VHH binders against q9p7j3. Designs and how they scored, part 194

Target 1, 174 residues: q9p7j3
Amino acid sequence: MILPLFPETQVHVFVYENVSNCAAIHEQLISQNPIYDYAFLDAATILYKKQVYSAIIRALEDRRDEQMKTKTIHSEVILSLSPKTEISSAFRQFSMTKKSKNIVVVKIDSKLTEEEEFERLDKLVEGNRVEFSDEELQKLIDFKVLKKNYKLDPSTLENPLASILSSIALRGYS
Short names: E, the ipSAE of ESMFold2; O, the ipSAE of OpenDDE; V2, 0.75 times the mean of E and O plus 0.25 times the DockQ between their complexes.

## First folded at step 15 (VHH)

Design db40 (framework vhh_5c3l_4; at its last look DockQ between E and O 0.86; V2 from the best seeds 0.83)
Fold by ESMFold2-Fast, scan of step 15:
Structure db40 (fold): chain B 174 residues (1-174), chain A 120 residues (1-120)
Amino acid sequence: as target 1 above (174 residues)
Amino acid sequence: QVQLQESGGGLVQPGGSLRLSCAASGFTFDDHAMSWVRQAPGKGLEVVSDIAWSGGRTWYADSVKGRFTISRDNAKNTLYLQMNSLKPEDTAVYYCAAHSKYGIPDRDLRGPGTQVTVSS
């Protein structure tokens, strides 16, 4: 993932399917263990690489402009996926739960290589890593969840990319 | 360990004002974005407003926009909600809530609430 507006920023995105320890990860996130400072997303909410990319850019723009609502860049990425800037709904809609089966994990500002982050995450996540690609994401998406989160009607649900990206780019600007 | 305590509720006539406070303890207050959430009799929870960890950005539900103002004093570990032009529809128990800095939703990060009653 190359960010033209933030070429100095290290960004790693990992996708795990069939994760068996989401309840344990959730417990660590509740206890605010700094080892778990990542954006842990439910893969049921992510359809495209560009969706994740757009949220990351949005969060980095908010950090650059000193306008982050949340304290960590990773929670700001989660907020940035939402069509509105209301924190509670955004976290409820996009974050992993103890019942999640497939997750997307984002790391920003890592001093580690992608391989080193993968080795670290492999110790935290009990699941199968798959390629971060539209093809793999489309196997994990829940269209009912996607429709609800982005308020998609049946006419846009068959090709929702532009609608999703527009929602992320225009979120909170009334 | 996390403790949130709301105060400032009461009975007020339509058109009146109230200022709610939420005292926070047991955690680093300025690591967390905060919200005010209400529950009217016989209805579900409604988020009415939220505020950035820094106090620099706010959000308001359409139902309260222009009438309510959220603010925080990080030095005093206190969240506020100034409520003006109160309507009978604003009658509810009001809760303050702290949001996870790692982005997971946690319903247990709420106070016990304070009752606001706007007389008929």
Scores: ipSAE 0.780, ipTM 0.892, lowest interface PAE 0.7, mean pLDDT 89
Fold by ESMFold2, look of step 16:
Structure db40 (fold): chain B 174 residues (1-174), chain A 120 residues (1-120)
Amino acid sequence: as target 1 above (174 residues)
Amino acid sequence: QVQLQESGGGLVQPGGSLRLSCAASGFTFDDHAMSWVRQAPGKGLEVVSDIAWSGGRTWYADSVKGRFTISRDNAKNTLYLQMNSLKPEDTAVYYCAAHSKYGIPDRDLRGPGTQVTVSS
């Protein structure tokens, strides 16, 4: 997708379900293997496409303004999903873990088409690709995790989009 | 081998100050945002402050805001925590932690800690 404020920045987002090798991916990321330079998110924390795009936009704005807290744009996306700018809790709450079953994977500054990027990523992730859509994300979300991460009231969980987006856009940094 | 080593802890009176240092080796220090975390006796870990890879942006827990200042010197591979107006509730082991370059939590990137005791 092309982001209007960042027209030269090519972004791809992939969703995988039933991933069997998150522990191996985790090992590669800890080892700083540059082949794995993506944002690997736990899909249990992502309900909306707009949630991901809002975090991408915040990360790109911080890069533009030379205000990134983390070294890579992909780790900055993970931070930007958090309503706070505190790094350790953001990584703990939103990153893929060794125990994750479903993941959302973001590539920023891709020089490849979506299909070319998928071919590379599919060699790294042992799971089933599904569409990046609100319909598929809703099947993978854990609402208890979502409520905790964004401090949502149980009565507003039926349509929490505005609360989540405001947490990212207005109160995600301090 | 990745190494983080805290120093500068000790015994101090309420209202006093301490400066903690954390020496890093075995990895590219400026690839990593850094944090200070503490563990009070019988309690869990609390993140008290973090700092961007560049040193440009910081975050502080409400419990320490205005009293503690995090900083880093990337040329010396060293993280600092200046602690002023210390209170007895600041008594804890303080740990230096490095955050993963790619955003994956790694608890192995934490030092052994330094004891801070604030007591009359």
Scores: ipSAE 0.778, ipTM 0.904, lowest interface PAE 0.8, mean pLDDT 90
Fold by OpenDDE, look of step 16:
Order: structure tokens, then C-alpha cells, then sequence
Structure db40 (fold): chain B 174 residues (1-174), chain A 120 residues (1-120)
């Protein structure tokens, strides 16, 4: 996928359910294995496609402006999902954990087609790929976690997308 | 082997100042955003401040804003925390922590800590 505001940057997003090897993936990330250079998100924290895209755009803007807080674009995507600017909180809130069952995987600056990237990633993730859609994400979300991460209340729950996007966009501007 | 070693702690009176240092080795220091965390007696770990990999952006807990300053020297693989106007509630063991460049929390990447005691 090509984002209109960043035509030179190819982005791929994949969703996996019933992943059996999240712990193994986590260990590879801790060891900084370069073949695992993706943003691995816990699907329990993601409700909308636009939530993911908003974070990607924010990360790309930070990179463009040479204002990245984290070293890699993928870690910056994870940071950008959070309404807070604090790094550890963002990673704890949105990153895949050893106990995750469902994950969203983001690849930035891919030189491969979506199909080729999938084949590559499929060797790393032991799970079932599902469509990257609001419908599928809705099945995987933990609303308790979502409410906690974005401090949603009964009034904002009527339109959680607007609240989430505002939180992402206005992070650091309050 | 990854190593972090904090130093600079001690006993100071309220209103005093300390400067903590953290020496990093065994990994690429400038690939990692860094944090200072502290643990007071009987309390859990609290993140005090963090700093971008490049040193360009910083964050502070509300409890230390205006008093503490985080900085780093990537050429020396060293993280710093300048603590001014210290208060008794700042008494804690202070730890240096590194964050994964892939966005996974590195809970195990901390030093042994340095004790900071603020008392009259």
C-alpha cells in the first residue's frame, strides 16, 4: 500500500489470529534479529484500520521532520499509537507480548509486493492470516484494554474512532 | 554482554542537587532510547524520565518536571540525570533502562541501581 502523503514509502499491514509462537518472536526481537524488523502489535489493542494508519502517518511525519524519539520507524509506529509521549508506557500498551494470541504486523519501507512480504513474514509467524479490516479487528479487540489505553469514557465510547484519532494526532500538544 | 552501571547517588539535604550517570556497554547505545526509573521503599517502579535515541526529545514525570534534566552522550555511551531541588519524596533507588529499537519492552535491561537519599 502507498500512502498519498508519502508516495515513496510502501506500507504493508498483516493480521494474524491464533498465533502460537509469540514468545519465540518476542525473543528474536529482544535479541535484535534483523529479519524481524517489523512493528509487532497486540491485536487486543487495535480496533480500527484508521488507528493503525494514523500511527503510521504520525511516525512517518516524525521521521520526515527528523523528530523520531525511537531509532526505527517501526518502534516509532508503536510509540505513535499511544496518547502519551512516554516510551515505556507506549510499548507496554501496544506491543506484542509473549502471551499475545492475535497480532497486527506492520512493515514500513518494504521493497516487496504484499504477496512477497507475506511469504517472508509467514515463515516467522505461526498463525492464521486474516483480512486487515475493521470487521476482523473488531473480533480481536479487548475493549477493557482499549478503554484503558485511550482513557475512553461513556461519552467517548459513542464514537471511539474520533477519540482515538484525536489522541494519536494531538499527542504532545496538550 | 549488555551492561548498565549507575553512579552518582548519595545522601543530600532537601533542596540539594545530584547528578547521576549511567555507563552502557555490550550494545549499540545510540540505537536505544533510554529511561531513568526509580523505586522508593515499599513502592513499585516509577518512570522518571526518558530520552530519544539522538537526545533530541525528552519526557518527564510530572513529579520531577522543572527539577530534573535527562541527557546523553552517545560518543561516551553515557546517560545522565541532573537532579535539582531534591525533595524527601525523591528518595529511591534509581535505575538506568534501555528500550528496544523494535518497540518491545526490555524489562531486563537495567543496572543494579544507585541509592539517592534526601533527608534533613
Amino acid sequence: as target 1 above (174 residues)
Amino acid sequence: QVQLQESGGGLVQPGGSLRLSCAASGFTFDDHAMSWVRQAPGKGLEVVSDIAWSGGRTWYADSVKGRFTISRDNAKNTLYLQMNSLKPEDTAVYYCAAHSKYGIPDRDLRGPGTQVTVSS
Scores: ipSAE 0.863, ipTM 0.920, lowest interface PAE 0.5, mean pLDDT 95
ESMFold2 (binder alone), look of step 16: mean pLDDT 83; pTM 0.842

Design db41 (framework vhh_5c3l_4)
Fold by ESMFold2-Fast, scan of step 15:
Structure db41 (fold): chain B 174 residues (1-174), chain A 120 residues (1-120)
Amino acid sequence: as target 1 above (174 residues)
Amino acid sequence: QVQLQESGGGLVQPGGSLRLSCAASGFTFDDHAMSWVRQAPGKGLEVVSDIAWSGGRTLYADSVKGRFTISRDNAKNTLYLQMNSLKPEDTAVYYCAAHSKYGIPDRDLRGPGTQVTVSS
């Protein structure tokens, strides 16, 4: 996909359900294997496509403005999902864990097409790829996790999109 | 192997100052955003400050804002915390932590801690 404010930036987003090898992926991320330079998100934390795109736009704005806190654009995307400015809280809130079952994977600045990235990821992720759509994401979300991460009250939880997007846009100094 | 080692803790009177250092080895220091985290007796961990990989952006907890300054020297693989106007409630074990380059929390990249005691 092409973002209007960042038309030169390649963005690919993939959703996998029923992933059986999250522990192996986690180990590769801990060892800093550069093949795994993606944002690996727990799908339990993502409700809308716009939530992911807002975090990507925020991360790209921070990179443009030389304000990135983290070294990779992908970790900056994870940080940008969190309304808190603390790095450890953001990673704990949104990153995949060894016990994750469904994941959202973001790739920025790929030199590969979406299909080529899929072929590469299919070798790394043992799960079923589904469409990156609000309908599919809503099957994988954990509303208790969403409520906690964005501090949503019961009235906001009924239609949380605007609150989530505002939290992402207004987080910290960015 | 990978390690972080804090130093500079000690006993100081209220209103005093201390400078903590954290020496990093066994990994590429400037690939990592860093934090100072503390644990007061009987309490949980509190993040007191974050610093970007480049040193160009910092954040502070409200409890220490205006009194503490985080900085780093990437050429020396060292993280610092300058603590001024110390209060008894700053008494804690202070840990340095390195954050994952790829966005996974890495608990293996934390130091053993250094004790700071602020007492008359």
Scores: ipSAE 0.687, ipTM 0.848, lowest interface PAE 1.1, mean pLDDT 89

Design db42 (framework vhh_5c3l_4)
Fold by ESMFold2-Fast, scan of step 15:
Structure db42 (fold): chain B 174 residues (1-174), chain A 120 residues (1-120)
Amino acid sequence: as target 1 above (174 residues)
Amino acid sequence: QVQLQESGGGLVQPGGSLRLSCAASGFTFDDHAMSWVRQAPGKGLEVVSDIAWSGGRTIYADSVKGRFTISRDNAKNTLYLQMNSLKPEDTAVYYCAAHSKYGIPDRDLRGPGTQVTVSS
């Protein structure tokens, strides 16, 4: 995918279902192993492709404007998914856990092709790759988690996309 | 692995000032965004301020905006919180927290805390 405002930025998004080694991946992320420099999201929190792209765009805007709060662009993507500005809340809301079963993995600024990143990630993630599509994401979402993370009331559940995108765009820093 | 040690708390009169410090060891300090978090008796945890790894970006809770200033000295591996115009409702245990470089929440990256009491 190409981003109109960031055409030189390489973006790859991968979705894995039935992942059996989330505890091992979590251990590597806690140890800060640079091989694992990706945004590892719990698929239970992601409903739309546009949700992920909006967070990526916001993180890239913050990097451009020298406004990033976190050291890596990948952790900024995780922050950018949250309507809250608090770092700890965002990570608790969207990051994978030891108990996650399905994950969304984002890679920015890869020097590898999408195919080469698939080869690399398949060595790290023990699960089944599925298409990054709204249809596949809708099979993995937890609507209770989504409602809590974006503070959706019953009326906004009829069109959660607009509310979610607005929350990501307007999370604001001052 | 990570060790954080808060200091600088104490008893102060309303309107007074305190400066809290957090000494960090066991990790690369300048790779981590940091926070000051507090807990008052009978209340939950409240994040009072976040600071970027570089020190170039800060965020404040509405309850402390304009009164508190977060800063860091990456050469000294130290985080600071300058607290001005203190109010009784600022009475709490204050904790220093470090955030994951790769975005994983880590409850163990918090110090033992320092008590701040604001009373006349």
Scores: ipSAE 0.674, ipTM 0.837, lowest interface PAE 1.1, mean pLDDT 89

Design db43 (framework vhh_5c3l_4)
Fold by ESMFold2-Fast, scan of step 15:
Structure db43 (fold): chain B 174 residues (1-174), chain A 120 residues (1-120)
Amino acid sequence: as target 1 above (174 residues)
Amino acid sequence: QVQLQESGGGLVQPGGSLRLSCAASGFTFDDHAMAWVRQAPGKGLEVVSDIAWSGGRTYYADSVKGRFTISRDNAKNTLYLQMNSLKPEDTAVYYCAAHSKYGIPDRDLRGPGTQVTVSS
């Protein structure tokens, strides 16, 4: 994928449902195995493609401006999904856990093609790949989690896109 | 392999000051954003402050903003928390925590804690 503001940056986003090895992936992330240098998100927290793209753009802006709080672009993407500037809450809110069932995986600055990354990730993730689309994401979302993470009013929950994107754009400005 | 060891806690009177230190080993310290987390008696964990890997950006909980200062010395692999104008409500066990480079929220990356008691 090519982002208009960052045309030189390669971005790949993958969605997996019914993942059976999240505990094993979590152990690799704790041990900081560089093979697992991706943003592993819990799909229960992601409703829209634009939500993920907005976080990616914000993380890339922070890297460009030498304002990253975290050391890797992938952890900065996770931080950038949160309306807060506090790292621990952001990771708790959006990152994959040992108990996750469905995940969204982001890769930035890959030297591999999208197809090569699919082959690589299929070896790491024991689950079913699905299309990165609003339709598929809406099957995996947990609206209770979404409402809590973005502090959504009941009246906006049926059409929360603008609120979510504003929260991502305004993090650190409040 | 990550080892974090807090020090500097103790008993202090209201209005007093303490400086906590956290010695880090077993990992590349400057690859990790760091935090101070506390747990008061009978309460849950509260993130007090965090700091970027570079030291360039910080966060403070509203309860401590203006009174506490987080800092780090990457050459010495040490994290600090300067606590001023201490209140009885600051009484807690204070834990040093390292944030994963890969975004994992992990209690296993914190130290054993140091007790801070603010009392007359």
Scores: ipSAE 0.717, ipTM 0.858, lowest interface PAE 0.9, mean pLDDT 89

Design db44 (framework vhh_5c3l_4)
Fold by ESMFold2-Fast, scan of step 15:
Structure db44 (fold): chain B 174 residues (1-174), chain A 120 residues (1-120)
Amino acid sequence: as target 1 above (174 residues)
Amino acid sequence: QVQLQESGGGLVQPGGSLRLSCAASGFTFDDHAMTWVRQAPGKGLEVVSDIAWSGGRTYYADSVKGRFTISRDNAKNTLYLQMNSLKPEDTAVYYCAAHSKYGIPDRDLRGPGTQVTVSS
C-alpha cells in the first residue's frame, strides 16, 4: 500500500492467525536478527486498519523530522501506537509476546512486492494469513487489552475509533 | 552479552543532588533507546525517564519532571540521570535498561541497580 501523505514509502501490512511459532520469532527479535526487521504486533491490540495507518504516519513524520526515539522505523511504529511517548510501556502493550496467537506484521521500505514479502514471511511465520481488514481484525481483538492500552471508559467502548486515533495523533506533550 | 552497570547512588539529605551513571558494554549502545527505572521498598517498578537512541527526545514521569534530567554520551557508551531537589519519596534502587531496536520488551536488559537513599 502507498500512503497519500508518503507516496514514495512502500508499506505492507499482514495479519496472521493461529501462529504456532511466536516463541521462536520472539527469540530472533531479541537476538536482533536483521531478517526479522518488521513491526511484530499482537493482534489483540489492533481493532482498525486506521489505527495501524495512523501509527505508521506518525512514525514516518518522526523519521522525516529526525525525531525518532527508536533506531528502526518498525520499532517507531510500535511506539507510535501508544498515547504516551514512553518506550517501555509501549513495547509491552503492543508488541507480540512468546504467548501471542495472532499477529499483525508491518513492513516499511520494502523493495519487494506484497506477494514477495508474503513468500518471505511464510518462511518466518507458522500461521494462517487473513485479510488486513476491519472485519478480520475485529475477530482477533481483545477488548480488555484495548480498553487498558487506550484508557477507554464505558462511554467510548461502543465506538472507540475517534478516541484511538486522537491518542495516536497526539505528540505526548503533556 | 549485554552488560549494564549503574553507579553514583548513595545517601543524601532532602533537597540534595546525585548524578547516576550507567556504563554499557557488549552491544552497540547508540542503536538502543535507554530507560531509568526505580523500585522503592515493597513497591513495583516505576519508569523514571527514557531517552532516544540519538539523545534527542526524552520522557519523564510526572513524579520527577522538572527535577531530573536524563542524558547520554554515545561516544562513551554511558547513560546519565541528574537528580536535583531530591525527596524522601525518591528513595529506591535505580536500574538502567536498554530497549530492543526491533521493539520487543526484554526484562533481562537491566543492570544490577544502584541504591539511592534520601533521608535526614
Scores: ipSAE 0.769, ipTM 0.892, lowest interface PAE 0.8, mean pLDDT 89

Design db45 (framework vhh_5c3l_4)
Fold by ESMFold2-Fast, scan of step 15:
Structure db45 (fold): chain B 174 residues (1-174), chain A 120 residues (1-120)
Amino acid sequence: as target 1 above (174 residues)
Amino acid sequence: QVQLQESGGGLVQPGGSLRLSCAASGFTFDDHAMHWVRQAPGKGLEVVSDIAWSGGRTYYADSVKGRFTISRDNAKNTLYLQMNSLKPEDTAVYYCAAHSKYGIPDRDLRGPGTQVTVSS
């Protein structure tokens, strides 16, 4: 995917359902295995493609402006999904856990094509790949998790897109 | 061997100041954003402040904003928390911790803590 504001930046987003080895992936991330340098998100937290792209764009803006809080672009993507700039809550709210069943995986600055990254991820992730589309994401979202993470009220839950994108863009506003 | 060691805690009167230090060893300190977290008697853990890997961006909990300042010296592998205008509510064990490089919440890179008591 080519981002209009960052046309030279390679971005790949993969969605996996029914993942059986999240505990093993989690252990590799805790041990800081560089093979696992991706943003591993819990799909229960992602409702729209635009949500993921907005976080990616914000992370790339922070990298361009030398304003990244975290050392890797991938952890900065996770932070950028959160309405707050507080790192612990962002990672707790959006990152994959050992109990996750469905995940969204983001890779930035890959030297590989999308197909080559998929082959690599197929060796790391034991699950079924589905299309990165709003339709597929809507099957995996947990609306209680979404509501809590973005502090949405019942009226906003009917059409949460604008509120989610605003929260990502205004990250750090108290 | 990964190690974080806090120091600088103690007893202080309300309105006083303390400076906490955290010495890091056994890992690449400047690969990690860092935070201070505290636990008051009978209460849960509260994130007090965090700081970017570079020192360039910070966060403060509303309870300490304007009174506490987080900083780091990457050349010395040391994290600091300057605490001013201390209140009895600031009484807690203060822990130094490193955030995951790959964005997973963990507590593996946490120190043993230092006690801060604010009392008359």
Scores: ipSAE 0.752, ipTM 0.880, lowest interface PAE 0.9, mean pLDDT 89

Design db46 (framework vhh_5c3l_4)
Fold by ESMFold2-Fast, scan of step 15:
Structure db46 (fold): chain B 174 residues (1-174), chain A 120 residues (1-120)
Amino acid sequence: as target 1 above (174 residues)
Amino acid sequence: QVQLQESGGGLVQPGGSLRLSCAASGFTFDDHAMSWVRQAPGKGLEVVSEIAWSGGRTYYADSVKGRFTISRDNAKNTLYLQMNSLKPEDTAVYYCAAHSKYGIPDRDLRGPGTQVTVSS
C-alpha cells in the first residue's frame, strides 16, 4: 500500500488464526518486552484491510504533528481504530486478550523485510498465518463486537465500510 | 517496585477547589499516558481525564469538561488534577492510572486512591 503522506514508512500487517498462546503474548506485553513492540489486535474487531490502513494513517498523522497520545506508534494505531479519543476504551475494544483466538499484528518502522518479520513473529505466535485480505478477515470478524465498537445499526451493518472509515476519520469530533 | 500514590483529597464545600497529585515510582513515567479515574458510592468506574505521555494532548469526560484540568511534570514523575467548581456529584475515590506502553488494558496500574468529598 502507498501511504499518501508516508511513502518511506515500512508497514507490515500479519493475520494469525487459531492462536494457542495469547496468554503468553499478553504476559510479554504487560512486562514491556521490546521484542513484542507490535500492535496486537483481536481479529474479531477487524473487517477490512482499509480499516487497518485508516488507523495506521491516522496514527502516522498524529506522530508527524507531534500529537501522539501514547508513547509507541503501535499503541497509537490501536487508539486510532476507536471512534473515541479515550485510551482506556480503545484498548479494551480492539486489543488482543488472553482469550483471543485470532489476531491481527501490525508493525511500523520495521528494520526487517516482511519475510524476516514473518520469521520472527512465527517464533512468538503459536498459530496459523493467513493472508491479510478482506476474504480472510471476514472469516474471523465478530459482527456483534464490530457493531458495538462503531455503534452501527442493523442497516449499516450490511455494508459498514464507509461508516467505519468515517468513524476513524472523525475520531474526537463525533 | 512499581507504585502510584495519590494525595490531595479531602472534604470541600460545593463550588470549592482541590488539587490532586499522583507520585509515580519504579517505572519510566514519561513512557506512559496517564489518567484519573473515579468511583462514586454505588457507581461504576468513570474515566475523568487522560493525558498524553508528553503532556501535549488531553481528554476530559463531559461531566468535568471546563472544570477540571489534568497536567503532568515528567521531571518530577508527578500527575496532577486541578478540580474547580466542585459539585456533590464529584464525590468519589479518585485513582491515578498508567496506561500500557504496548496497548494492553486488562489490569491498569493504579494507585490506592484518594477520597474527595464535596458536601456542605
Scores: ipSAE 0.703, ipTM 0.851, lowest interface PAE 1.0, mean pLDDT 89

Design db47 (framework vhh_5c3l_4)
Fold by ESMFold2-Fast, scan of step 15:
Structure db47 (fold): chain B 174 residues (1-174), chain A 120 residues (1-120)
Amino acid sequence: as target 1 above (174 residues)
Amino acid sequence: QVQLQESGGGLVQPGGSLRLSCAASGFTFDDHAMSWVRQAPGKGLEVVSSIAWSGGRTYYADSVKGRFTISRDNAKNTLYLQMNSLKPEDTAVYYCAAHSKYGIPDRDLRGPGTQVTVSS
């Protein structure tokens, strides 16, 4: 996909259901295996495509402005999903865990085509790939997790999109 | 081989200052954002300050903002916390923490901690 504000930046987003090897992926991320340089998100935390894109745009803005808090653009995407700027909380809120079942995977600045990245990821992730769409994400979301992560009140929870996007765009780091 | 070791804690009077250091070894220090985290007896962990991998961006909890300064020296693999105008409420074990390069929360590395006691 091409982002209007960052047309030169290659972005791929993949969604996997019923992943059986999250513990193995987690081990590779702990080992800092560069093959696993992606943002591995728990799908329980993602409701909208725009939520993911807003975090990507925020991370790219921070990279452009030389304000990245984390070393990789992918960890910056994870941080950017959080309304809080504290790193440990953001990773705890949005990253996949050993017990995750459904994941959203983001790749930025891939030197591979979308098809090649797809083939590579299918070898790393043991699960069923589904379309990156609001419809598919809606099947995987945990509304209790979403509510807690974005501090949504009952009135906002009925239509949370604007609140979520505002939280991502307006987060600060002091 | 992978280690974080804090030093510089001690007993200090209210209004005093301390400088904490954290020596990192066994990994690429400048791949990691770093934090100082504290825990007072009977309380939970509080992140008091964080610094970007490059040193170019910092965070401070409201409880310490204006009094504490975080910095890092990537050439020396060392993280620092300058603590000024110390209060009894700052009494805690202070831990150095390295955050995951790839965004995994279970990868946060912490040192054994250094005790800071602010008492008259």
Scores: ipSAE 0.623, ipTM 0.829, lowest interface PAE 1.3, mean pLDDT 89

Design db48 (framework vhh_5c3l_4)
Fold by ESMFold2-Fast, scan of step 15:
Structure db48 (fold): chain B 174 residues (1-174), chain A 120 residues (1-120)
Amino acid sequence: as target 1 above (174 residues)
Amino acid sequence: QVQLQESGGGLVQPGGSLRLSCAASGFTFDDHAMSWVRQAPGKGLEVVSDIAWSGGRTYYAGSVKGRFTISRDNAKNTLYLQMNSLKPEDTAVYYCAAHSKYGIPDRDLRGPGTQVTVSS
């Protein structure tokens, strides 16, 4: 995928359901194995493709402006999903856990094609790949988690897209 | 193995100041964003401040904003917290924490803590 504001940046997003090895992936991320340099998100926190793209754009803006808070673009994507710039809460709210069942994986700056990244990730992730689409994401979301992470009230829960995107764009003010 | 060691805590009167230090070893310090986290008696953990890997961006909890300053010296592998205008409600054990550069939270990356007591 090519972002109009960042046409030189390669972006790939993958969705896996029924993942059985999240504890093993978590251990590799804690040990900082560079093979696992991706943003590993809990799919329970992601409702829309635009939510992920907005976080990617914000992270790329922070990198362009030399304002990245975290060392990797992938951890900056995770931070950018949060409505505030506090690192610990952002990682706790959006990152995969040992108990995650469904994950969204983001790769930025890959020299590999999408198919080559699929082959690489299929060796790391023990789960079923599904299409990165709003329809598939809607099957995996946990609305209680979404409500808590974005401080949504009942009046916006049925159509929260604008509220979520505003929270990501404003960061530090909402 | 990652090791974080806090120092600089102690007993201080309200309105006083303390400077906490956290010495890091066993990892590349400037690859990691860092935080100061505290736990007051009978309460949960509260993040009071965090700082970018470069030192260029910071966060402060509303309870400490304007009174505390976080900083780091990447050449010395050391994180600091300058605490001014201390209040009794700042009494807590203060922990240094290193954040994963791949974005996974882990409580094992915290130091053993240093006690700060602000007495009336």
Scores: ipSAE 0.758, ipTM 0.888, lowest interface PAE 0.8, mean pLDDT 89

Design db49 (framework vhh_5c3l_4)
Fold by ESMFold2-Fast, scan of step 15:
Structure db49 (fold): chain B 174 residues (1-174), chain A 120 residues (1-120)
Amino acid sequence: as target 1 above (174 residues)
Amino acid sequence: QVQLQESGGGLVQPGGSLRLSCAASGFTFDDHAMSWVRQAPGKGLEVVSDIAWSGGRTYYADSVKGRFTISRDNAKNTLYLQMNSLKPEDTAVYYCASHSKYGIPDRDLRGPGTQVTVSS
């Protein structure tokens, strides 16, 4: 996708369901293996494509303005999904864990084509690729997790898009 | 071997000041955002402050805003917390924590902690 404010920035988003090797991926991320320089998100936390793109835009704005809190653009994407810019809670709320079953993977500034990134990620992730679409994401979301992460009330939870996007846009600048 | 070592705690009267330090070794300190986290007896962990890998941006919990200042010296691999206008409710063990540059939530590296007691 082409981002209106960052048209030169390469962005790839991948969705995997029924992933069996999340513990192994987690260990590689702990070891800070540069091959795993992606944002690995728990799909239980992502309801809409716009949610992911809003976080990417915020992370890119922070990079442009020399305001990144984390060392990589990918961890900045994870931070940017959170209503607060407090790092520890953001990573606990949105990152994949050893127990994750479905994941969303974001790559920014890839020197590879989308097809080459697919080939590379298919070797790292033992799961089934699905389309990055609102329809597929809605099959993987956990509404209890979503409600907790964005502090949604019952009425907002029925149609949360505007509230989620507002939380991402206004985080840390209130 | 990755290690974090906190120091600078002690007994202080209300309104007093303390400066905590956290010495880091065994990893690339300037690749990691850092936090100060505290735990009062019988209570859960509270994040009191965090700081960007570069030192450029910070977070403070509402309970400590205007009283505490977090800083870091990347050349010395050291994290600091300046605590002013201390209150009895600041009594806790204070820990420093390191955050993975790839956003891993299950790896908050913490040292053994330093005890801060604020009492008359």
Scores: ipSAE 0.742, ipTM 0.877, lowest interface PAE 0.9, mean pLDDT 89

